VHH binders against Alsin (ALS2). Designs and how they scored, part 27

Target 1, 196 residues: Alsin (ALS2), of Homo sapiens (Human) (q96q42r690to885)
Amino acid sequence: GYIASLHELATTERRFYSKLSDIKSQILRPLLSLENLGTTTTVQLLQEVASRFSKLCYLIGQHGASLSSFLHGVKEARSLVILKHSSLFLDSYTEYCTSITNFLVMGGFQLLAKPAIDFLNKNQELLQDLSEVNDENTQLMEILNTLFFLPIRRLHNYAKVLLKLATCFEVASPEYQKLQDSSSCYECLALHLGRK
Short names: E, the ipSAE of ESMFold2; O, the ipSAE of OpenDDE; V2, 0.75 times the mean of E and O plus 0.25 times the DockQ between their complexes.

## First folded at step 23 (VHH; framework vhh_8dlx_2)

Design f4 (from j6 with A33S; at its last look DockQ between E and O 0.61; V2 from the best seeds 0.00; counts 0 for: pae O 2.6 > 2)
Fold by ESMFold2, look of step 23:
Structure f4 (fold): chain B 196 residues (1-196), chain A 124 residues (1-124)
Amino acid sequence: as target 1 above (196 residues)
Amino acid sequence: EVQLVESGGGVVQPGRSLRLSCAASGFTFREYSMHWVRQAPGKGLEWIGNIYFSGSTYYNPSLKSLVTISRDDSTNTLYLQMNSLRAEDTAIYYCARDSYDIWTGERDHSFDSWGKGTLVTVSS
């Protein structure tokens, strides 16, 4: 029911935040601490990815904390942060996905200097675990691609949970309409970004 | 350029209430967690609390009963309401913008922009 779906959103958001935090602390921060990462252009694009990744991580952390407060108080659907502030979520995901797409179009990880490539190869088991890729034979560049596009999977999950929440209201209600419309917006964005 | 301008400070008698304002400009205010911090004479910085984009607030446990933080995204303004003021509340009060750069921890308060502060003096 309604409460179960809210708990699902909160639990999965905290889990997603934990994954983003691990990627930030165990991959991005150490990688960007290396000297001579590559050409100025490549490094600038990677720094933009890291900046937008950190902004997304920040948003998700705030959302998780806000859901904890929401679950212990009045649980009106109108007050649900992901509905009330949907444009902020959609924009933040778009900005991040654009940044990683721009980086990859210009050559991506294979254009990094040898110390950065060596760091990534040395940490391939960690990257595999974080990306949740099941095939142990998956190559490093595919693992990196899967890892940095995990946020598209999260958008699909938002759409699914919002639809579950909508089914708890009468079809004619304003709550149903808002939840259904928001679910459609998140799904549409996920499909659009996934084609890039 | 990011600007944070505090106002509402001054001399106030013990037991009174005071509301401070922070006018924000040069950035998308609604995207950021905002903080209030104070520095009493001869002491270090003391975190008062924050408010998320969502309106959720978190406070220093020692001050929680005395302060309320709010925000108005339509006017890009952050507020600090202080009640039952005491002499030990004499301080310079700053508003600050939270940082989300790659180097900050998830719950570590790292501020990338500060106001110049507003002095509150609680005295008879």
Scores: ipSAE 0.444, ipTM 0.739, lowest interface PAE 2.5, mean pLDDT 88
Fold by OpenDDE, look of step 23:
Structure f4 (fold): chain B 196 residues (1-196), chain A 124 residues (1-124)
Amino acid sequence: as target 1 above (196 residues)
Amino acid sequence: EVQLVESGGGVVQPGRSLRLSCAASGFTFREYSMHWVRQAPGKGLEWIGNIYFSGSTYYNPSLKSLVTISRDDSTNTLYLQMNSLRAEDTAIYYCARDSYDIWTGERDHSFDSWGKGTLVTVSS
């Protein structure tokens, strides 16, 4: 139902925030502290990734907190944050993905391969836990790549939740149409960013 | 540079209402949650409440006064509406931006930017 879907959104958003916070503090920060990361430009690109990641993390955390407040108040669909403030979310995710893309295009992962190998080996279990990759044969750099793109997966989740909410309304209703359209926007963005 | 400028303070009689404003600049206002905090004479800082970027609000449950926080993202302005003011509401009122640090692991609401405050004096 409608309320159940909102609770699911709130719960999963908090969990996702926690995961991103752990990635930020235990993976990204240590990576940035490594020596011999290459040129100043590549390091700056990684710093940008970290900055955008942190900003996205902040937004997601605030969203989770706002959902708690929302659930205690008036629960009008049109007031749902991911719907009402869709542009904010879409922009933030886009900016983050852009930073990752720039880092990758400049050989970011190749840059990290050598200097980060000891760190990644030492934290293999943590990487696997955070990425939910259970295959022991998966290369650590691939796991790291999975971590960097975890936020994109959340866009798919937003789209799914919005569709679920839409089913709670009549097809001819304005609420249905808004939720459907917004869902499409999140899904389209997720697909677009996933291709990069 | 992040700037927060409070206004609307002054001397008011008990039972009256007052609306404070906080003008924000130097950052993307719509992306941040905002807080109101006050400091009464001789007392420590007291958190009043916050408004999320979504517009949802949360207030200090210990507050005895009626307050409403709102925001206008088109003008980058934060508001604090106070009703039925009492002498105990006399304080310097500050607006503060919710903390954003790329390395902080804290999940509690904290502040990274403050205004200079505006004085509210409730006196007959």
Scores: ipSAE 0.114, ipTM 0.552, lowest interface PAE 2.6, mean pLDDT 89
ESMFold2 (binder alone), look of step 23: mean pLDDT 80; pTM 0.801

Design f5 (from e1 with H107R; at its last look DockQ between E and O 0.55; V2 from the best seeds 0.00; counts 0 for: pae O 2.9 > 2)
Fold by OpenDDE, look of step 23:
Structure f5 (fold): chain B 196 residues (1-196), chain A 122 residues (1-122)
Amino acid sequence: as target 1 above (196 residues)
Amino acid sequence: EVQLVESGGGVVQPGRSLRLSCAASGFTFREYAMHWVRQAPGKGLEWIGNIYFSGSTYYNPSLKSLVTISRDDSTNTLYLQMNSLRAEDTAIYYCARDSYDIWTGERSFDSWGKGTLVTVSS
C-alpha cells in the first residue's frame, strides 16, 4: 500500500546513505591520500568525484531525515520530496555521474590500478561487501568501478517506488499523472547515465 | 566564504512575538538544512529546531508549540518565528548550517552566525 511504500522508501534511503557514507570514508578518502596517483589532472578529476560524491551523500541523508518527518505528518503525494523537488535530485545525481564519467573517460581508473592495488587488496572484503559482488574472480578495479556507479541503481529505485505509489491513485487523478511523469524522469536519467 | 548573519533580536515584553532572520551567503543555500540554536546566559547551547532542504521541519519537543522555522531559498534567508515569549527565552540566537548524520542521530554544524540577542523583559 501507499504507507508501506513510503516506509520502504525511508528505510532504503537511510540504508543507502549508510553505504555511501562507508564508501566515502573507507574507500574514497583513502584513495585520495595515496601517493603517485598520476598527473595533476587525474588527481583533480578524482577530487571532483569525491566532492560530488560527498554532496550526493549529504542530499541523500537529508532526504532520509525529511522522510521521517513526512511520515509523521501529512502524507500527501504531491509533498513527497523526490516528486516535489525532483529537479534537485536529478541535478545532483547528474553532476556526480558526470564527474565519474569524466574521470573514467580520461582513463582514471586505469591510472589508479597500480597505485591503489595494495590498498584494494587489503580492503578486498570490504569492497565486495559494499558492492555486493559475490564473484571472487571479479577484478578489484571492476569492483571499485561498480561502487562508484551505485547511485545509478538508486535512481532506478526512485522510479520504481514512484510508480508503485502511482498505482495507489485513480488513473485519471492528478496524483497518478504526476507520479508517473516523475517516475519516467528518474528512469530516463538512470538509463542515460548507465549507458555512459 | 560561508557567512551567516542573524538579525531581528532586541528587547521584547513577555507574551509578544518575534521573528528572527538569518541571511546566508557563500554557499548554495537551497541544498542545505539549517538549524536554530540558542544560548541563555550562564547555560549551554540549546537546539531549537531545523529545516531541511525540502522545507520539512523538526523541532525540540520542549519548544515546538512556540516556534516555527521557515526558509526562503530565493533570498537565501532562514527565519525563526517565536510566539508567546517568556523571560526564559532570553538568549543569544544562532543560525547554523547543517552537518547532521541521520544514521548516528548526531547533530553537528559546520558554520555559525555571530548570533542575535533576544531579551524578554517586563
Scores: ipSAE 0.119, ipTM 0.564, lowest interface PAE 2.9, mean pLDDT 90
Fold by ESMFold2, look of step 23:
Structure f5 (fold): chain B 196 residues (1-196), chain A 122 residues (1-122)
Amino acid sequence: as target 1 above (196 residues)
Amino acid sequence: EVQLVESGGGVVQPGRSLRLSCAASGFTFREYAMHWVRQAPGKGLEWIGNIYFSGSTYYNPSLKSLVTISRDDSTNTLYLQMNSLRAEDTAIYYCARDSYDIWTGERSFDSWGKGTLVTVSS
């Protein structure tokens, strides 16, 4: 039902925030603290990824806190943060995914200097756990790609939960239409970003 | 350049209400959580509360019944409403921007205003 779907959104958002926070603190911060990362271009692209990742992580953290407050209040659908502030979400996810795509197109993690590659190899089991890759034979570069594209999976999850919420209203209602339209927006973005 | 400018302070009698404003510029205000902090004469800093981009608020439990924080993203303005003011509410009131730098690791404030003085006396 409606309340169950709201709790699902809140629980999964807190879990996603925890995942992003761990990636930031355990992978990105240590990686960017290394003395030799690679060429100027590679470093600049990776710095942009880290910047946009941090912005996304910040958005998700605020959203998780906001959902806790929302669940204790009126719970009016039109006040749901991912509906009311959808442009902020769509923009932040787009900016992040663009940054990681730009980095990968220019060679990505394979062009990092030896200290950075050594760090990533040393932490391969952590990267596998964070990325939720089940195949223990998966190569490091595929683990990294899976890890840094987790946000696209989250966009699909938003679309799914919004559609679940919509089914709690009559098709002719304004609530149904707004929830369905928003679900479509998140799904469309996820498909667009996933094809880059 | 990030700028935060508080206003609305002054001398007010006990039991009255006062609304403080914080004008923000030099950054995308709607993306940031914002905070109010105060410092009474000769005392340390006391966190009052915050407001997320969503409008959701959290307060220092000791002050929750006395204050309300709001924001207007169309005018880039943060507000603090204070009710039933007491002499112990005399302080410099600051607005502060929450950090979203990837290197902080913990909640922190990366920009502060100069503050506005509120004096509660008869």
Scores: ipSAE 0.553, ipTM 0.804, lowest interface PAE 1.8, mean pLDDT 88
ESMFold2 (binder alone), look of step 23: mean pLDDT 82; pTM 0.811

Design f6 (from e1 with Y52W; at its last look DockQ between E and O 0.49; V2 from the best seeds 0.00; counts 0 for: pae E 6.4 > 2)
Fold by OpenDDE, look of step 23:
Structure f6 (fold): chain B 196 residues (1-196), chain A 122 residues (1-122)
Amino acid sequence: as target 1 above (196 residues)
Amino acid sequence: EVQLVESGGGVVQPGRSLRLSCAASGFTFREYAMHWVRQAPGKGLEWIGNIWFSGSTYYNPSLKSLVTISRDDSTNTLYLQMNSLRAEDTAIYYCARDSYDIWTGEHSFDSWGKGTLVTVSS
């Protein structure tokens, strides 16, 4: 039902925040601290990824906290943050994915292979856990790539939950239409970013 | 560079209202929660309240009835409306950018303005 779906959104958002926080502190920060990462341009691109990642993490954290408050107050669908402030979410996710895409276009993670190989080998289990990659034969650079594209999966989740919430309203209701439209926006963005 | 500049302070009589502003620059303002804090002469910092990116507000229970925090993301401006001012409201008022841990519920600040002085006296 409606309330159950909101609880799921809140719980999964907090878990996602936790995962991103771990990625930031245990993977991204150490990577940035490595010497001889590559050219100045490569390092700058990675720094941009880190900056956008941190901002996205902060936004998701705020969202998780706001959902807790939402569940204790008036739970009107129109007041749901991912709906009411959809533009903020879409822009933030877009900016992050743009930064990571730019990094990859320039050889990104492949360029990090040599300078980061010892670190990545040492933290292979952590990388697999965070990325949810269970295949032991997956290359570390591929795992790292999967890890930094996790936010796209969350966009799909936003779309799904909004669609689920829409089913709780009459088709002719304004709530139904708004929820469906917003769901479509998140899904379209996820698909667009996933193709890059 | 992150910059926060408070304005609107001055000398006011008891019972009057005052609206403070905080102009933000150097970061994506709409993505951040913002805080108001104050420091009375000879006292420590006192948290007044905050506003999240969503527009949700939280206040110090001791001040809730007397203050309203709002934001305009189009102008990157934070506001503090204070009503029925008292002598004990005399303080330097600061705006600060939020750093929040959702698991502990703790707020911290990673950037401050220089503050604006509010003096309430007859």
Scores: ipSAE 0.258, ipTM 0.650, lowest interface PAE 2.1, mean pLDDT 91
Fold by ESMFold2, look of step 23:
Structure f6 (fold): chain B 196 residues (1-196), chain A 122 residues (1-122)
Amino acid sequence: as target 1 above (196 residues)
Amino acid sequence: EVQLVESGGGVVQPGRSLRLSCAASGFTFREYAMHWVRQAPGKGLEWIGNIWFSGSTYYNPSLKSLVTISRDDSTNTLYLQMNSLRAEDTAIYYCARDSYDIWTGEHSFDSWGKGTLVTVSS
């Protein structure tokens, strides 16, 4: 039902925010605090990733809190933040994914200095846990890719939950059309960003 | 250049209402949470409340019944409605942009207006 789907969205958004916060605090911040991370270009690209990641965290945190407040109020679909402010979400996810893609295209994690690579290898169990990769033989590079592309998975989840919410309304209703259109936008972006 | 300009302050009688405005420029207003903070003469800063991009508001419990924060993203303007003003509400009122720091992971107020003075007296 409608209310159950709203609770699912709120719960999973809070969980996603917690995941992003853990990645920032346990991986990005310690990594970027190391001396001699690599070349100037590589460090600048990684700093851009961290910047866009932090902006995404900020958006997701505010969204999670707004959903908690939303569930204590009127719960009108047109007031859903993910619908009303969809362009902000789509832009933030695009900017983040562009930053990580730029970093990876220019050599990515393999071009970091040995202290940074050692940090990542030392923390492989943490990286695997955060990325939810279940195959313990997975290469470090694949773990890192899975970890930093988790936001694409979230876009697919947004699309699915929006479509689920849409089915709670009559097909002719403005609510149905708005929810379905937004679901399509999130899914199209997820597919576009998933191509390499 | 981030710019925040408060207006609407002045002398007002006790028991009256007053609406303050904060005009924002130099950043994408709709993506930021915004805060109101005040400083009474000889006192420290007192947080009034905030409003998130979603329109959700949170208030200092001691002021919750007296204030309402709103925003208009089409005009990049933050508002503070104050009701039943008392002499103790005399203060300089500031709007502030919420921020986050990549290196510390902390949120803080990174940009402030110059403030607008509200004096509550007969």
Scores: ipSAE 0.051, ipTM 0.532, lowest interface PAE 6.4, mean pLDDT 86
ESMFold2 (binder alone), look of step 23: mean pLDDT 83; pTM 0.822

## First folded at step 25 (VHH; framework vhh_8dlx_2)

Design i1 (from e5 with S109A; at its last fold request DockQ between E and O 0.58; V2 from the best seeds 0.70)
Fold by ESMFold2, look of step 26:
Structure i1 (fold): chain B 196 residues (1-196), chain A 123 residues (1-123)
Amino acid sequence: as target 1 above (196 residues)
Amino acid sequence: EVQLVESGGGVVQPGRSLRLSCAASGFTFREYAMHWVRQAPGKGLEWIGNIYFSGSTYYNPSLKSLVTISRDDSTNTLYLQMNSLRAEDTAIYYCARDSYDLWTGERHAFDSWGKGTLVTVSS
């Protein structure tokens, strides 16, 4: 029902925030602390990825805190943050996914200097745990791809939860239309970004 | 350049209400969580509360019933409404911007502060 779907959104957002925070603190910060990461262009692209990742993580953290407050209040659908402020979400996800795509098309992690590659290889178990890859034979580059594109999976999850919420309203209602339209926007963006 | 300018301070009698303003410029105000903090004479900084981009607020439990934080994203202005003021509320009141860059932890890390506005509660 409606309340159950709101709790699903809140719980999964807290988990996603925790995941992004761990990637930031355990992977990105140590990686970007290394000297001699690569060429100027490669380092600039990776720094942009880290910048957009940090901004996305910040958005998700604020969203999680807002949902906790929302669940203790009146819970009106039109006040739902992901609906009311959808442009902030769509823009932040787009900016992040564009940054990682730009990094990857210019050679990505394979063009990093040896200290960075050594760091990533040494931490392969951590990367595998964070990415939730369960096949022990998965190569490092595939693990990294799965890890850094987790936000696309989150966009699909938003679309799914918004549809669940929509079914709690009459099809002719403004709430249903707004929730369904927003769900379509998140799904469309996820499909677009996933085709890189 | 990030700028935060507090206003609305002054001398007020106990039991009265006061609203402080913080004018923000030089950044995308609507995307940031914003905070109010205060410092009473001879004391350390005390966090009052915050407001997220969503309008959701969290408060220092000791002050929750006495203060209300709001924001107006169309004018890039943060507000602090204080009610039933007491002598112990005498302090310099600051607005502060939250930090989120790669190197900032999850603690109370503010990267920009206003110069503050003095509130004196006196008979």
Scores: ipSAE 0.636, ipTM 0.824, lowest interface PAE 1.3, mean pLDDT 89
Fold by OpenDDE, fold request of step 27:
Structure i1 (fold): chain B 196 residues (1-196), chain A 123 residues (1-123)
Amino acid sequence: as target 1 above (196 residues)
Amino acid sequence: EVQLVESGGGVVQPGRSLRLSCAASGFTFREYAMHWVRQAPGKGLEWIGNIYFSGSTYYNPSLKSLVTISRDDSTNTLYLQMNSLRAEDTAIYYCARDSYDLWTGERHAFDSWGKGTLVTVSS
């Protein structure tokens, strides 16, 4: 139902925030502290990735807090944050993915492979846990890459939950249409950004 | 450069209302949670409340006066509406920008604040 879906959104958002926070603190920050990460350009690009990741994390954190408040209120669909403030989410994700793409295009991952190998080996289990990659044969850099693109999965989740919420309203209702349209936007963006 | 400029302070009688404003510049205001804090004479900083980008608000439960925080992202302005003011509400009121870490400790953290505006409640 409607309320159940909202609770699920809130719960999973908090979990997502926690995961992002862990990635930021345990992977990105340590990576940035490594020596000889690459050229000045690639290091700057990685810093940009980290910055955008942090911004995204901040957004998600605020969203989680907002959902808690939302669940104690009237819970109007129009006031759903991912709907009402969709532009902030879409922009934040776009900026983050753009930064990753730039890093990738410039060969950042290739240059990072050598200087980060000891760190990655030391944190292999953590990387696998955070990325949900269970194949032991997967190269660590590939796992890291997967980890960087992990947030995109949440866009799909937003799209799904919005569709689910839409089904709680009459098709002819404005709520239904807005929720469906918003869902499509999130899904489209997810598909676009997922093309790596 | 991040700038926060508080205004609206002054001398008011007990029981009156006052609305403070904070003009923000130098950053993307709509993306940030914002805080109000105050410092009474001889006392430490007291957190009043915050507002997230969503408009959701949280307040210090220890506050005795009714307060409402709001924001206008179109004008990059933060507001603090205070009603039924008491002498104990006398303080310098500061607008503060939230830091990226929302869950660090029991106290709210911020990375920038204004010069403050003085509110004096006296009969």
Scores: ipSAE 0.872, ipTM 0.925, lowest interface PAE 0.5, mean pLDDT 93
ESMFold2, look of step 25: ipSAE 0.627; ipTM 0.821
ESMFold2 (binder alone), look of step 25: mean pLDDT 80; pTM 0.806
OpenDDE, look of step 25: ipSAE 0.540; ipTM 0.804
ESMFold2 (binder alone), look of step 26: mean pLDDT 80; pTM 0.807
OpenDDE, look of step 26: ipSAE 0.008; ipTM 0.253
ESMFold2, fold request of step 27: ipSAE 0.595, 0.587, 0.611; ipTM 0.812, 0.807, 0.822
ESMFold2 (binder alone), fold request of step 27: mean pLDDT 80, 81, 80; pTM 0.807, 0.809, 0.807
OpenDDE, fold request of step 27: ipSAE 0.859, 0.865; ipTM 0.919, 0.923

Design i2 (from e5 with L102I; at its last look DockQ between E and O 0.55; V2 from the best seeds 0.54)
Fold by OpenDDE, look of step 25:
Structure i2 (fold): chain B 196 residues (1-196), chain A 123 residues (1-123)
Amino acid sequence: as target 1 above (196 residues)
Amino acid sequence: EVQLVESGGGVVQPGRSLRLSCAASGFTFREYAMHWVRQAPGKGLEWIGNIYFSGSTYYNPSLKSLVTISRDDSTNTLYLQMNSLRAEDTAIYYCARDSYDIWTGERHSFDSWGKGTLVTVSS
């Protein structure tokens, strides 16, 4: 039902925020604290990834907090943040994915200096856990790529939730149409970013 | 450069209402949660409340005055509506930009704030 779907959104949003926060605190921050990371260009691109990642985390965190308030108040579908503020979400996700794509196009993690690679190797098990990679034979670079594209999966989740909510309204209602249209936007973006 | 400029302060009688404004510039205002804080004479900094980008608000439960925080993203302005003011509400009021740490319950974190505006409640 409607309320159940909202609770699921709130719960999964908090979990997602927690995961991103762990990535930021346990991987990105220590990595960027190393004295020798690589060339100036590589470091700059990585810093941009980290900056956009942090911003995305911040927005997701605010969304999670907002959902708590939403669940205790009037639950108008049109007031749902992922619907009402869809442009902010879509832009934020796009900017992040652009940064990670630029980093990878320029060589990505393979261009990092030995100390950085050593750090990542030392934390490979943690990276596997965070990225939900179950195959122990997966290469480090593949794990890292999977990890930093995790946010795209959340876009699919937003699209699914919006569709579920749409089913709670009459087909002829404005709420139904708005929810479906928004769902399509999130799904289209996810598919577009997933190809990069 | 991040800039926050508070306005609307002054001398008011007890029981009256006052609306403060905070003009923000130098950053993407609509993306940030914003806070109001105050400092009474001889006292420490007191958190009043915050508003997220969604418009959701949270307030200090210990406040005696009725407060409402709102925002206008089209003008990059933060507002604090205060009703039924008392002498105890006399303070310098500051608007502050939220930091990225929003889940710590121990303190409300912010990374920038204005110079403040003085509110004096006196009969």
Scores: ipSAE 0.540, ipTM 0.794, lowest interface PAE 1.1, mean pLDDT 91
Fold by ESMFold2, look of step 25:
Structure i2 (fold): chain B 196 residues (1-196), chain A 123 residues (1-123)
Amino acid sequence: as target 1 above (196 residues)
Amino acid sequence: EVQLVESGGGVVQPGRSLRLSCAASGFTFREYAMHWVRQAPGKGLEWIGNIYFSGSTYYNPSLKSLVTISRDDSTNTLYLQMNSLRAEDTAIYYCARDSYDIWTGERHSFDSWGKGTLVTVSS
């Protein structure tokens, strides 16, 4: 039902924020602290990824806190932050995904200097755990791809939760139409970014 | 350049209400969580509360019934409404911008502060 779907959104957003925070603190921050990461171009692209990742993480953290407040209030569908502030979400996800795509097109993690590659290899089990891939035989580079494209999976999740919420209203209702339209916007973006 | 300018402080009598303002510039205000903190004479900093981009607010439990934080994203202005002021509310009041760079930990930290506005509550 409606309340269950709202709690699903809030719980999964808190989990997603925790995941992004762990990636930031356990992977990105230590990696960027290394004295030799690679060529100037590679380092600049990675720094841009980290910058956009941190901004997205910050958005998600604020959203999670806002959902906690929302669940203690009246819980009107039209007051959902993900509906009211959709452009902020869509822009932040796009900026992040563009940054990781630019980094990967230029060779990505494989072009990092040896200290960075060694760090990633030493932490392969942590990367596997953070990425939530089911196959423990997955290669490091595939784990990294899955990990840094988790935000696209989250966009799909938003679309699905919004659709679940929509089914709690009559099809002709304004609530249904708004939720369905927003679900479509998030799904469309997820598909677009996934093909870059 | 990030700038935060507080105003609205002054001398007020106990029991009165006061609204402080914080004018923000040099950054995209609507994307940031904003905070109010205060420092009474000779004391450490005390967090009052915050407001997220969404308008959702969280408050120091000891103050939550006495203060209201709001924001106007069209004018890049943060507000602190204080009611039933007491002598112990005498302090310099600061607005602060939350930090989100890669080096920030999981707890809130502030990367920019205003110069403060003095509120003196006296008979």
Scores: ipSAE 0.540, ipTM 0.786, lowest interface PAE 1.8, mean pLDDT 88
ESMFold2 (binder alone), look of step 25: mean pLDDT 81; pTM 0.812

